Miniprotein binders against Cell death abnormality protein 12 (ced-12). Designs and how they scored, part 7

Target 1, 147 residues: Cell death abnormality protein 12 (ced-12), of Caenorhabditis briggsae (a8xez1r348to494)
Amino acid sequence: SEIQKVLDIDSANENSEEDVEIWRTKLAEHRCGRLATVAMVLFGEKSPQDLRMLISENTMRIEGGKWQLIPMWMRCCDITAELFGLLPGRDELDRLISIIFSTDSPFPAVFSCIVHLFHRTWREMQAKGGEMDKVASFVLEQLRHVL
Below, E stands for the ipSAE of ESMFold2; O stands for the ipSAE of OpenDDE; V2 stands for 0.75 times the mean of E and O plus 0.25 times the DockQ between their complexes.

## First folded at step 5 (miniprotein)

Design mA7 (from mA1 with R12E K16A W39F Y46W)
Fold by ESMFold2-Fast, scan of step 5:
Structure mA7 (fold): chain B 147 residues (1-147), chain A 91 residues (1-91)
Amino acid sequence: as target 1 above (147 residues)
Amino acid sequence: SPELKELKEEIEELLAEIFKLELEAYKLGDPEKLLIEIFRLEDELWKLREELQKAEKNGDPEEVIQELKDRLNELRSKIEQLKERLEELKS
């Protein structure tokens, strides 16, 4: 439901409505969909100005009016889960959400860092729509190299 | 401006350092207090980043930029102290 608030904020573009439904379905079916949704809610609560910046940046960089924020978010979640060794199926991952986002968990902080690293990498590469996977791969490789 | 770009890059560098410290603390299995402290430092870096973006957008004077730089140096010092504590815990 909180992901809907983010989608609504940038829904002045009518061409985005079909994409919104597609991404909502992908979130529902993706192994990290629930995790990604919770992460966005917490990120928005902790860093509202950063979330607004990301929404603004994605609006300016969207090719053909299609959403880029949600696929970027899902990839950041996948990267974070992979780095934590959290590669179980959806059911197991969903059961871990309360632990992952507990007060003592480093997951939210690490996720926030990865989101900013992804955004920075996107800018540095001057990436365009359609290069989401390329940027994600580069970010993951850089993190694996330093870890 | 070049000064703002440099400052922004330093913040990103420290965020990456915090990321590594969080992963190390996580691997050690026991520092609830340490993880909370690391989260607080990360939060301070995020706030500094927000203020830097605001200062850039508003064209704030050099005095404000110097204040942000001083705060960044203080955070860097605290992060170095945390690195030393984690290194000790490895032993």
Scores: ipSAE 0.000, ipTM 0.127, lowest interface PAE 15.2, mean pLDDT 67

Design mA8 (from d1, 19 letters changed)
Fold by ESMFold2-Fast, scan of step 5:
Structure mA8 (fold): chain B 147 residues (1-147), chain A 91 residues (1-91)
Amino acid sequence: as target 1 above (147 residues)
Amino acid sequence: SPELRELLKEIFKLELEIYKLEKEAEKLGDPEKLREEIKQLLIELWRLEDELYKARENGDPEEVIQELKDRLNELRSKIEQLKERLEELKS
């Protein structure tokens, strides 16, 4: 299953059986869960060196300053989905339509860019674990400003 | 492989269009229960994608790929008809 592949990617972070089932349920029930799951799997499969770099840099941060992979990826998917007009909020679909015609996987492609931007923004803000939504909001606003 | 990539691209484009139609139908108060029809189109698209991946694993037989192309064209026609019906309900 694609959801299982996403859970397997998070193997660098030990999770209890209960936590695994919680994330499995959240991924399955997400409004754009299929698009999100595919984007996450493709990031792991097509950009393994990028993924390793992101995880490595995250593990070097102080204990309270680390993000968790699946929650971070879920926020990145929410940002991508909002820009594509798939979630409530101001979409930027007209500015993204050219990407749809230029690539086989427009949602994963934009998601990948957002993951890197999210990680960079997390670092620059010196964010703590409880600030995931704050970082996500800042990333979304920066994207709208430059689009 | 290039033909399968093109089909996957079209499937993703149609999935995005189905999500946009669902959003528009919801905004209009779901006239004629169009959201149920839109959800069925989404399910059909997911089944088609599943079969496409199976065809890839089985060595991309051309007959199967052509059948999937035909089904994708039928689904595209249904989506366009639904768009026209939704637009008429706006006016």
Scores: ipSAE 0.005, ipTM 0.226, lowest interface PAE 10.1, mean pLDDT 74

Design mB1 (from d1, 21 letters changed)
Fold by ESMFold2-Fast, scan of step 5:
Structure mB1 (fold): chain B 147 residues (1-147), chain A 91 residues (1-91)
Amino acid sequence: as target 1 above (147 residues)
Amino acid sequence: SPELKQLLIEIWRLEDEIYKLREEAEKLGDPEKLEKEIRELLKELFKLELELYKAEKNGDPEEVIQELKDRLNELRSKIEQLKERLEELKS
């Protein structure tokens, strides 16, 4: 399954068995459904060097300064879905038109950009684990500003 | 699938709107109106493409999915023709 593939990607970060089952449930119940898990899997399969870089840089941070992959990815999916008008919020479809027609997989493509922007923003803000929502909000604002 | 049936109906509606826009653009030559209508059609096309993506992931029959892909790609091409027309009107 796509969920198992996402968990397999995350297991490389040595999460406990208890954490794995929590994330399995949260992924299965995610409001973006299979769009979210497919985008996550495609990120890992199509951009393995990028994923390795992101995880490596995260691992080098102090314990309180690390993001967790699956929660971060879920928030990135929420941002993507809002921009596409799939979730409540102000969509940016008019500004995404070029990328929408440049790719066979628009949701995964925008999701990938957002993951990189999230990681960069986390680093620049020197964010801590409790600030995941704050970073997500800034990422959304940055996207709206540059679009 | 009822979802695929609704997608086909929406595609037919969009094709009708595209034909209407081409007729009005040729008759009136209004680039501002054409630009606005193109943006609305693109939003609807995108939403249909997302619904198709969901249908693919849900395991709907491959032959039906391929037909929808072909129809959506044709609709996309027609929208690009309207964009070219808009560029001509603005030049």
Scores: ipSAE 0.000, ipTM 0.154, lowest interface PAE 16.3, mean pLDDT 77

Design mB10 (from mB1 with K5L Q6L I9M)
Fold by ESMFold2-Fast, scan of step 5:
Structure mB10 (fold): chain B 147 residues (1-147), chain A 91 residues (1-91)
Amino acid sequence: as target 1 above (147 residues)
Amino acid sequence: SPELLLLLMEIWRLEDEIYKLREEAEKLGDPEKLEKEIRELLKELFKLELELYKAEKNGDPEEVIQELKDRLNELRSKIEQLKERLEELKS
């Protein structure tokens, strides 16, 4: 399944089987449904070098300074979905038109940008694991000024 | 600054585009030649990103930002040329 592919990617971060089952449930219940899962799978399959880089950099951070892949990806997906008007929030679809017509996969393309922005923002803020929401808010605030 | 963030987002968009082109080049059987040019484009994007971070920290004037924009436009042109060559190879 698509969900299993995402879980297989995350297992590279040494998650327990119990954690994997929790993530499986969360992914299955995701508000964006299969669109979110497909974007995550495509990121892993079409940008494996990016994923390896992100995981490697995250692994080198101090204890407590690491993000968790699935929660991070879910936050990034929610931000992307809000921008496309699929979730309540700021609808910026009009400003994404150039991206939509530039690629066959606009949602995954924007999702990829958001993931990279999230990772860089996490690094710049020297964020701790409990600060996932703060980093996401800062990313969203920056996007609102840009878009 | 919003201007700096816009440039960073465009750099990240171009990086994603280059990685997709590299995957296509690998499928077409001439990956080594195109991979070298793709690697050089990625290096240029990385250098541009570093210069943007330096400009932000140093509070550089708008003329420096404009120079970086010009370099980004040149890189976009090179990426379009790569896409054209890949499309020709597909035929």
Scores: ipSAE 0.000, ipTM 0.091, lowest interface PAE 18.9, mean pLDDT 67

Design mB11 (from mB1 with E15L Y19F E49L)
Fold by ESMFold2-Fast, scan of step 5:
Structure mB11 (fold): chain B 147 residues (1-147), chain A 91 residues (1-91)
Amino acid sequence: as target 1 above (147 residues)
Amino acid sequence: SPELKQLLIEIWRLLDEIFKLREEAEKLGDPEKLEKEIRELLKELFKLLLELYKAEKNGDPEEVIQELKDRLNELRSKIEQLKERLEELKS
């Protein structure tokens, strides 16, 4: 249900009921699947114009240079979760403390910033579809350095 | 600035090379403690990236752009030396 709302925002995708169930299953299998779903839904609700601009800019790229919304957001969620110490890896929780206590939705707030940073990094690298993990690694490393 | 955009592209290319070197060093069990050198190069590249963003925001003069180019060239040389050293360690 909530996943359907997110998928409906990406009008470039033709999502069937089967596709929704596949994404629901994948999110449920993720260690932080519920946090990912909440962050994605809140991004769409709080920043619909930002989302539309990101999708618009993405669709103007050559076919091999486009990212796919849900896979990209999943990686952004993984980055956010790692920084919060919710996934294996080096956390940056001590550097995020001020943000955690400044908002009632710290995970979605950091996630939205990471989505914008991911899109910018993708653009600057002139990334291809197969380079999703490489872009994610660059984003994570950049955040570790600037925090 | 077209010059700043070209610098940005080159910085990201060097970041890609450093990430590949880090993966290779990790696979080899970090011989000669290369991780410290790799971390320092990453730090310098991100500093350069931040200064480039600042230069673009402030509309900095050509002298500043040239300084950024010189620093990028120095970092590129260090990365190339690290690549050669890592290849020697492989065999």
Scores: ipSAE 0.006, ipTM 0.217, lowest interface PAE 12.5, mean pLDDT 72

Design mB12 (from mB6 with E22L Y26F E42L)
Fold by ESMFold2-Fast, scan of step 5:
Structure mB12 (fold): chain B 147 residues (1-147), chain A 91 residues (1-91)
Amino acid sequence: as target 1 above (147 residues)
Amino acid sequence: SPELKELREEIKQLLIEIWRLLDEAFKLGDPEKLLKEIFRLLLELYKLEKELQKAEKNGDPEEVIQELKDRLNELRSKIEQLKERLEELKS
């Protein structure tokens, strides 16, 4: 299953087996879970060097400053879905039109950009594990300004 | 071009409708066949926008604009058929 592929990636990132089961349930129950799962799998398959770089850089951080892959990806999916008008919130479809029509996979493409922006923002803020939602909110606001 | 601007607004409205259909399909528990058809319609709309951009760049030849309008109308018909099928799945 595509969900299993995502979980395999997260397991390789040394997450707890109990955490993996929790995220399996959340991915399956997410409103945009199918799109999120596809976007996550494509990120891993199309950008394996980028994924390895992100995991490596995260591994080099102190324990309290590390993000968990699946929770981070879920936040990035929520941001992407909100911008596309698939979740409650202010959509930015008008500003995304050119991006949407420049690629055959607009949701994965925007998701990938957001993942990189999230990681960069996490580093710049020297964020701790409990600050995932704070970083996600900042990323969303940054995107609204640059779109 | 006013004509190309009108086409862009129509494409934008159809894009919104397709994304709404995608959201509705997910609410119904992910019927794979319906999702595949929705993605195919989305791809057709992307191709239309790409051709619209080319028409704007190369000038506004009447034949090209008319072809884009015809293709947009066919896409609109397919979207309406999909809406009917989705409503049937609700009941």
Scores: ipSAE 0.000, ipTM 0.234, lowest interface PAE 11.5, mean pLDDT 72

Design mB2 (from mB1 with E15Y E49M; at its last look DockQ between E and O 0.03; V2 from the best seeds 0.00; counts 0 for: pae O 9.8 > 1.5, pTM E .785 < .8, off the site)
Fold by ESMFold2, look of step 6:
Structure mB2 (fold): chain B 147 residues (1-147), chain A 91 residues (1-91)
Amino acid sequence: as target 1 above (147 residues)
Amino acid sequence: SPELKQLLIEIWRLYDEIYKLREEAEKLGDPEKLEKEIRELLKELFKLMLELYKAEKNGDPEEVIQELKDRLNELRSKIEQLKERLEELKS
């Protein structure tokens, strides 16, 4: 399944099996779950060198200054969905996901850009592991000023 | 690349303009027809963003970058046409 592909990428990032099971549950319960899963898989399949570079740069950070991959990707997906106005009611969201993720849908591309922006912002803020939501808010605010 | 960075900034500015047009269309109570056109513009703009992002990462040649610039100009023109149509709805 596409969820399993994302978990395989995360396990290659040397997380424990317990962490992998936690992330599987969180990803399946995420309100953009299918959208997030497809975007994450496409990022890993179309930009494997970018993914390896991001993980390598994150691994080299000082202790406490690292992001966790799947939580970071889920926040980036939330930011992407907000830019598209995709967070109406749950049944409308599922319909919009199907339409937007047609072969012409740009959502995965925007997701990829936001992942890179999030990582850059994390570095520039010297963020720590408890500051995921703070960095996400800053990224969204920056995008609102540019958009 | 400074040129590709400039194009990305322009694309994000176009997103801002489109979302503002979406807000105006919703205030006028015509979301079904204009909403569909706005969504198609968003899809076209995001496809352009994908190609631009890929071009930067792959180091694509100047011909690809020029094609992306041409498509961006076409999208800009479509956004201006939509803006003009929204002004007509206000009348």
Scores: ipSAE 0.007, ipTM 0.159, lowest interface PAE 9.7, mean pLDDT 67
Fold by ESMFold2-Fast, scan of step 5:
Structure mB2 (fold): chain B 147 residues (1-147), chain A 91 residues (1-91)
Amino acid sequence: as target 1 above (147 residues)
Amino acid sequence: SPELKQLLIEIWRLYDEIYKLREEAEKLGDPEKLEKEIRELLKELFKLMLELYKAEKNGDPEEVIQELKDRLNELRSKIEQLKERLEELKS
């Protein structure tokens, strides 16, 4: 499973077969779930050291201060899609995935920047696990007001 | 620097308060169109954060840090005033 491989890059991110199935279901139900899945795989393939660094730094946080990988990636995809004006439903986003992640698309580069910005913001603000939506909102608002 | 780290913590605390105010105003049906004032508070908060990052890049000049502290205190006062207005609207 490609999702399992991405999640297990850091030995501290052990996921059972049962956990993988739960995340697959949640990803399938979310508007940006497939977008997030593709983004995770491609980021892992193109920037494996960056992904490992992000997971490692998150793992060094105390339990209550860690972000959850899949929810974070889904929110980063939501933020990126919103900034690009991509507000259609799931079926329309699924049809656009190949274009969104094409070699000449700005989407992968912007998505990567947002992932790093989210992680940095989480770290600097000393966010707790229950604050995922608040941090995502902060990142989105920051980007809207800066540019 | 310790001072810059403390200012970042204060910025997050103020954002948390603004976020809660926004939720309360929305719950009350946005009386007096408070959402506009809340948006202005958010704009000022993010301007301060940008200036903080610039101060860090420039080697933490003391004058700039003091200016940021003064602006954060002014923003805090505006947030407290808005909190008071929302409490009055609840009653």
Scores: ipSAE 0.262, ipTM 0.635, lowest interface PAE 3.3, mean pLDDT 77
Fold by OpenDDE base, look of step 6:
Structure mB2 (fold): chain B 147 residues (1-147), chain A 91 residues (1-91)
Amino acid sequence: as target 1 above (147 residues)
Amino acid sequence: SPELKQLLIEIWRLYDEIYKLREEAEKLGDPEKLEKEIRELLKELFKLMLELYKAEKNGDPEEVIQELKDRLNELRSKIEQLKERLEELKS
């Protein structure tokens, strides 16, 4: 399943069994369903270099200042979903439509951009492990202003 | 497919319309009254979008696609009702 593939991507990060099962459940119950897990898998498959870079940079952070991959991805999916529900004015809509339909998989494409933005924002905010929601909210607000 | 693209474009336009209605509601100083309905409509549109993608990917029969089109039409109707509610607030 896509869920297992997602879990396998993060298997190198010695996560507790408890966390893994929590994530498994949350992935299965995610409001975007399979679209979320597909986006995560595609990110790992189509952008492995980017993923490695992100993980590498995250790993270099001090303990307590690191994001966890799957929780981060789930929040990025949430942000992506929100963006699809947040349309700007007519002019921006036309641009967004153009971007969305320039690819066969618009959700994964947007998701990918948000992952990078999340990572950058995390760094800029000097975020700590317990601030996932804070960073996610900030990213969403940033996107709302840009769109 | 071209058909899917067209349907998605329509959904986005409906999103835009609802967003405008929300802005108008906020200007009236009573956003809470319509906010619940607005959120529900946005949720339904999003769900419809996801189902369209799913149907297309799975190669679902035309009957399924037609159902989704019908649902889209229903959502248009709901948006019109929302507009009417907003106009009532303005009067």
Scores: ipSAE 0.007, ipTM 0.212, lowest interface PAE 9.8, mean pLDDT 77
ESMFold2 (binder alone), look of step 6: mean pLDDT 78; pTM 0.740

Design mB3 (from mB1 with L8F I9L W12F)
Fold by ESMFold2-Fast, scan of step 5:
Structure mB3 (fold): chain B 147 residues (1-147), chain A 91 residues (1-91)
Amino acid sequence: as target 1 above (147 residues)
Amino acid sequence: SPELKQLFLEIFRLEDEIYKLREEAEKLGDPEKLEKEIRELLKELFKLELELYKAEKNGDPEEVIQELKDRLNELRSKIEQLKERLEELKS
């Protein structure tokens, strides 16, 4: 399954068995369903060097200043889906048309860009683990302002 | 489901056709006038993609699959109408 593949990607990090079970459930119940998990799998498979870089940089952060991969990826999927008009909220599909027409996999492509933006924003804000939603909201607002 | 797999393939083929329509409109020097229609086609396409992912994940009943087929056929019809209009603009 795509869920298992996502968990396998994340198993390269130190995680408790309890955390793995929580993430499995949350991935299974995600509002974007398979679209989200496929985007995550494709990120890992098509951009392994990018993934390694993100994890490496995150690992070097102080205790409490690190994001968790699956929760971060889930929020990036929510942002992507909202921009595409797939979730309730103001869509920006008209501003994404040039990007959409440049790729065979628009959702994974935009998701990938958002993951990198999220990582950068987390760093710039010097975010703590409890601020995942705050960072996600700021990323979405930045995108709407620039788009 | 073989039927859901076929719908995925058809959606991706329609995405390619919409992209080709964008290129043809650009050659005519008037892509912005078709932007609204292309935007609506893409929006419908992505909603169909999301519904297919949900149907595959949840094992939804035949009713959902039939609804998706109907929406896909409607989308195809709109794409063909745009193609015909583009050809008329060339002459």
Scores: ipSAE 0.000, ipTM 0.153, lowest interface PAE 12.5, mean pLDDT 73

Design mB4 (from mB1 with I9M W12L F46W)
Fold by ESMFold2-Fast, scan of step 5:
Structure mB4 (fold): chain B 147 residues (1-147), chain A 91 residues (1-91)
Amino acid sequence: as target 1 above (147 residues)
Amino acid sequence: SPELKQLLMEILRLEDEIYKLREEAEKLGDPEKLEKEIRELLKELWKLELELYKAEKNGDPEEVIQELKDRLNELRSKIEQLKERLEELKS
């Protein structure tokens, strides 16, 4: 499955069918599950070298300072969804219109950029595993300021 | 799962339709009006998908869930209508 392929790149192991089912369950319970699944699969397929680089850099961090792939990607999907229409009183979509008209899949394209920004922010903040939501909030606020 | 695969295919199809609408908008020479319509449809599409997901996860009343599904189907129909209108305008 496409989910299996993404998990195989993560941690460079051969995930079992049971692991794939756990990921499906987690995605189904995520508030952006439909869009998240598409964005994650496309990131893995369109940017495999980027994904491997991100995983490699994460693996080299100290224990407790690593992010977990799926939780991180879920937060990135939340941020992407917020930018595309969940900001009351603000229309961030106007800032993204160029991207929308330049790509076949605008949500995955923005998601990809956010994943890279999240990874950089995690590093700069020297974040720990328990700070996933804090990093996500910082990324979202930075995007709101620069867009 | 079969359900997840079907949903993935539906989302990809909708994104493909939006791409086609963008391409048609570029050809027709009324880019700002068509871009605005596509922008509003994209915003509503993703917002509605998220709202539906939250309602299902929270166990909201079936009536609420059905209303969201109906609105999603209506939005998909509007996208199809816009695409058809753009095709008709192209001569």
Scores: ipSAE 0.000, ipTM 0.122, lowest interface PAE 19.5, mean pLDDT 65

Design mB5 (from mB1 with L8A I9F W12Y E15W)
Fold by ESMFold2-Fast, scan of step 5:
Structure mB5 (fold): chain B 147 residues (1-147), chain A 91 residues (1-91)
Amino acid sequence: as target 1 above (147 residues)
Amino acid sequence: SPELKQLAFEIYRLWDEIYKLREEAEKLGDPEKLEKEIRELLKELFKLELELYKAEKNGDPEEVIQELKDRLNELRSKIEQLKERLEELKS
């Protein structure tokens, strides 16, 4: 199962079974939940060293300064979907058309870059758990500056 | 943040390189039609993911769910086929 693979990876980061169930429900109800799950699984399969590094660095942070994997990845998926013009009322697709022709997996490729950028931005901002959306907004703004 | 700016620069260089490859492909064919088709398929992919989610939540018959999964896989394959066609133009 695609969702189970993501949850198994996240559970290695000291998640409780109760937290896992909550996020499984959230993923199932998210409008891009299946697309996000596929991108997350591919990230784990293609870049396991990166994933382990991200989780390791996160677990060493103070309690109030840790991000949760699935919520973070959902925000990264939303940013990716917005850049690809998949969300109503916003279309950045023309800026990404070149990458669509260059890679076998354009959505996962952009998603991977966004995950790394999100992690670095979280650190730079010394973000707290409640600031997930603030960090996501900053990441999107930075991406728009370089596109 | 120097590290964040370096990552942004690397992303910018990727866009620039891909853009140059696209310009080369334009001299050999018509990428505008491929771009438009890929754009439409990506939007349909998003809609189909949502349809699949709703069908599973509603407990629709397995045949209906499987049809949606097949259509999703077909869209992904079609997008890949169009990208391969563009690569052929570049050779």
Scores: ipSAE 0.000, ipTM 0.092, lowest interface PAE 16.6, mean pLDDT 66

Design mB6 (from d1, 19 letters changed)
Fold by ESMFold2-Fast, scan of step 5:
Structure mB6 (fold): chain B 147 residues (1-147), chain A 91 residues (1-91)
Amino acid sequence: as target 1 above (147 residues)
Amino acid sequence: SPELKELREEIKQLLIEIWRLEDEAYKLGDPEKLLKEIFRLELELYKLEKELQKAEKNGDPEEVIQELKDRLNELRSKIEQLKERLEELKS
């Protein structure tokens, strides 16, 4: 399953057993479903050096300043889905039309960019674990200004 | 097709722009870039507000708290000046 593949990718982060089971449930119930898990799997499989770099940089942070991969990826999927008009809220679909028609994997492509922007924004904010939603909102607003 | 090739290049350019937001230089007379700079300052203001809140809760020296307040006031002033500039450019 794509869910197990995502959890296998995240195994390098040495997460608690309790957290892993919570994330398994959340991935299974995710409102973007298979689209979300496919984007995560493709990021891991097609950009392994990028993933390694992101994880490496994150592990160098003080404990309270680290993000958790799967929760971060889920929020990045939510941002991507909102921009594509797949979730309630203001979409930017008209601005993404060229992406939709130019590639067989538009959602994973935008998702990958959002993951890197999220990581950068986390760094700029000097974010702590409890601020993941705040970082996500800043990322979304920044994207709306660029698109 | 030639149409598909052109779309692929547009996609790459958009993704590079989204990816490299921090590399974009401020340009006077460009409302879009000014808006992005205002957003970056709002982000910086948020970080300083968090630092001030932490310093007060931790019982840090009043001198440190005052320095942070001074930085917040300077940022607020700069943001306000940029918003005035943005309105001037839009008109």
Scores: ipSAE 0.000, ipTM 0.140, lowest interface PAE 18.1, mean pLDDT 71

Design mB8 (from mB6 with L15F I16L W19F)
Fold by ESMFold2-Fast, scan of step 5:
Structure mB8 (fold): chain B 147 residues (1-147), chain A 91 residues (1-91)
Amino acid sequence: as target 1 above (147 residues)
Amino acid sequence: SPELKELREEIKQLFLEIFRLEDEAYKLGDPEKLLKEIFRLELELYKLEKELQKAEKNGDPEEVIQELKDRLNELRSKIEQLKERLEELKS
């Protein structure tokens, strides 16, 4: 499956069959589950070396200083969805117009940028596992100002 | 401790930067520039919070730790005031 393919890049030992089914269910139940799944698959398909690098850097962090891939990506999808006006919050559609008209896959394109920004921000903040929402807030605000 | 002396100096620099932002907002009326500075200050505030956690782990005196917490909370309030100004400029 496409979800299993993405999870295999992370680590076969970290994601059992039961875990995969749980993540499938969570992705499907999320307000933007279909868009989230597509964005994740396209990120893995178009940027496998970037994904492996991000996972490698994360794996080398101290215990408690690591993000978890799917929860992190779901936060990134929430940020992307909010900017596109698909979730409650201030949308930034006016600032995204050029991206929307420049590509057939605007949501995945913005999502990809957000994933890299999230990883950089996590590092800059020296974040711990419990701080994922705070990192997401900083990423969203940084995007609002650079857009 | 050396860690606490460093944190105190960083807090001082943060206050000076807040004063600079207030002057810029007043003179230039540029919401984008103010937003960038506010974000940078928030990130610096977060770094100082991490240093405070390190000082706590090192067993520095509780009275000193509490003083730093109080000052950090004061800085958070000031950042919120700058955000209100940014919102006014964008309206």
Scores: ipSAE 0.000, ipTM 0.077, lowest interface PAE 25.1, mean pLDDT 68

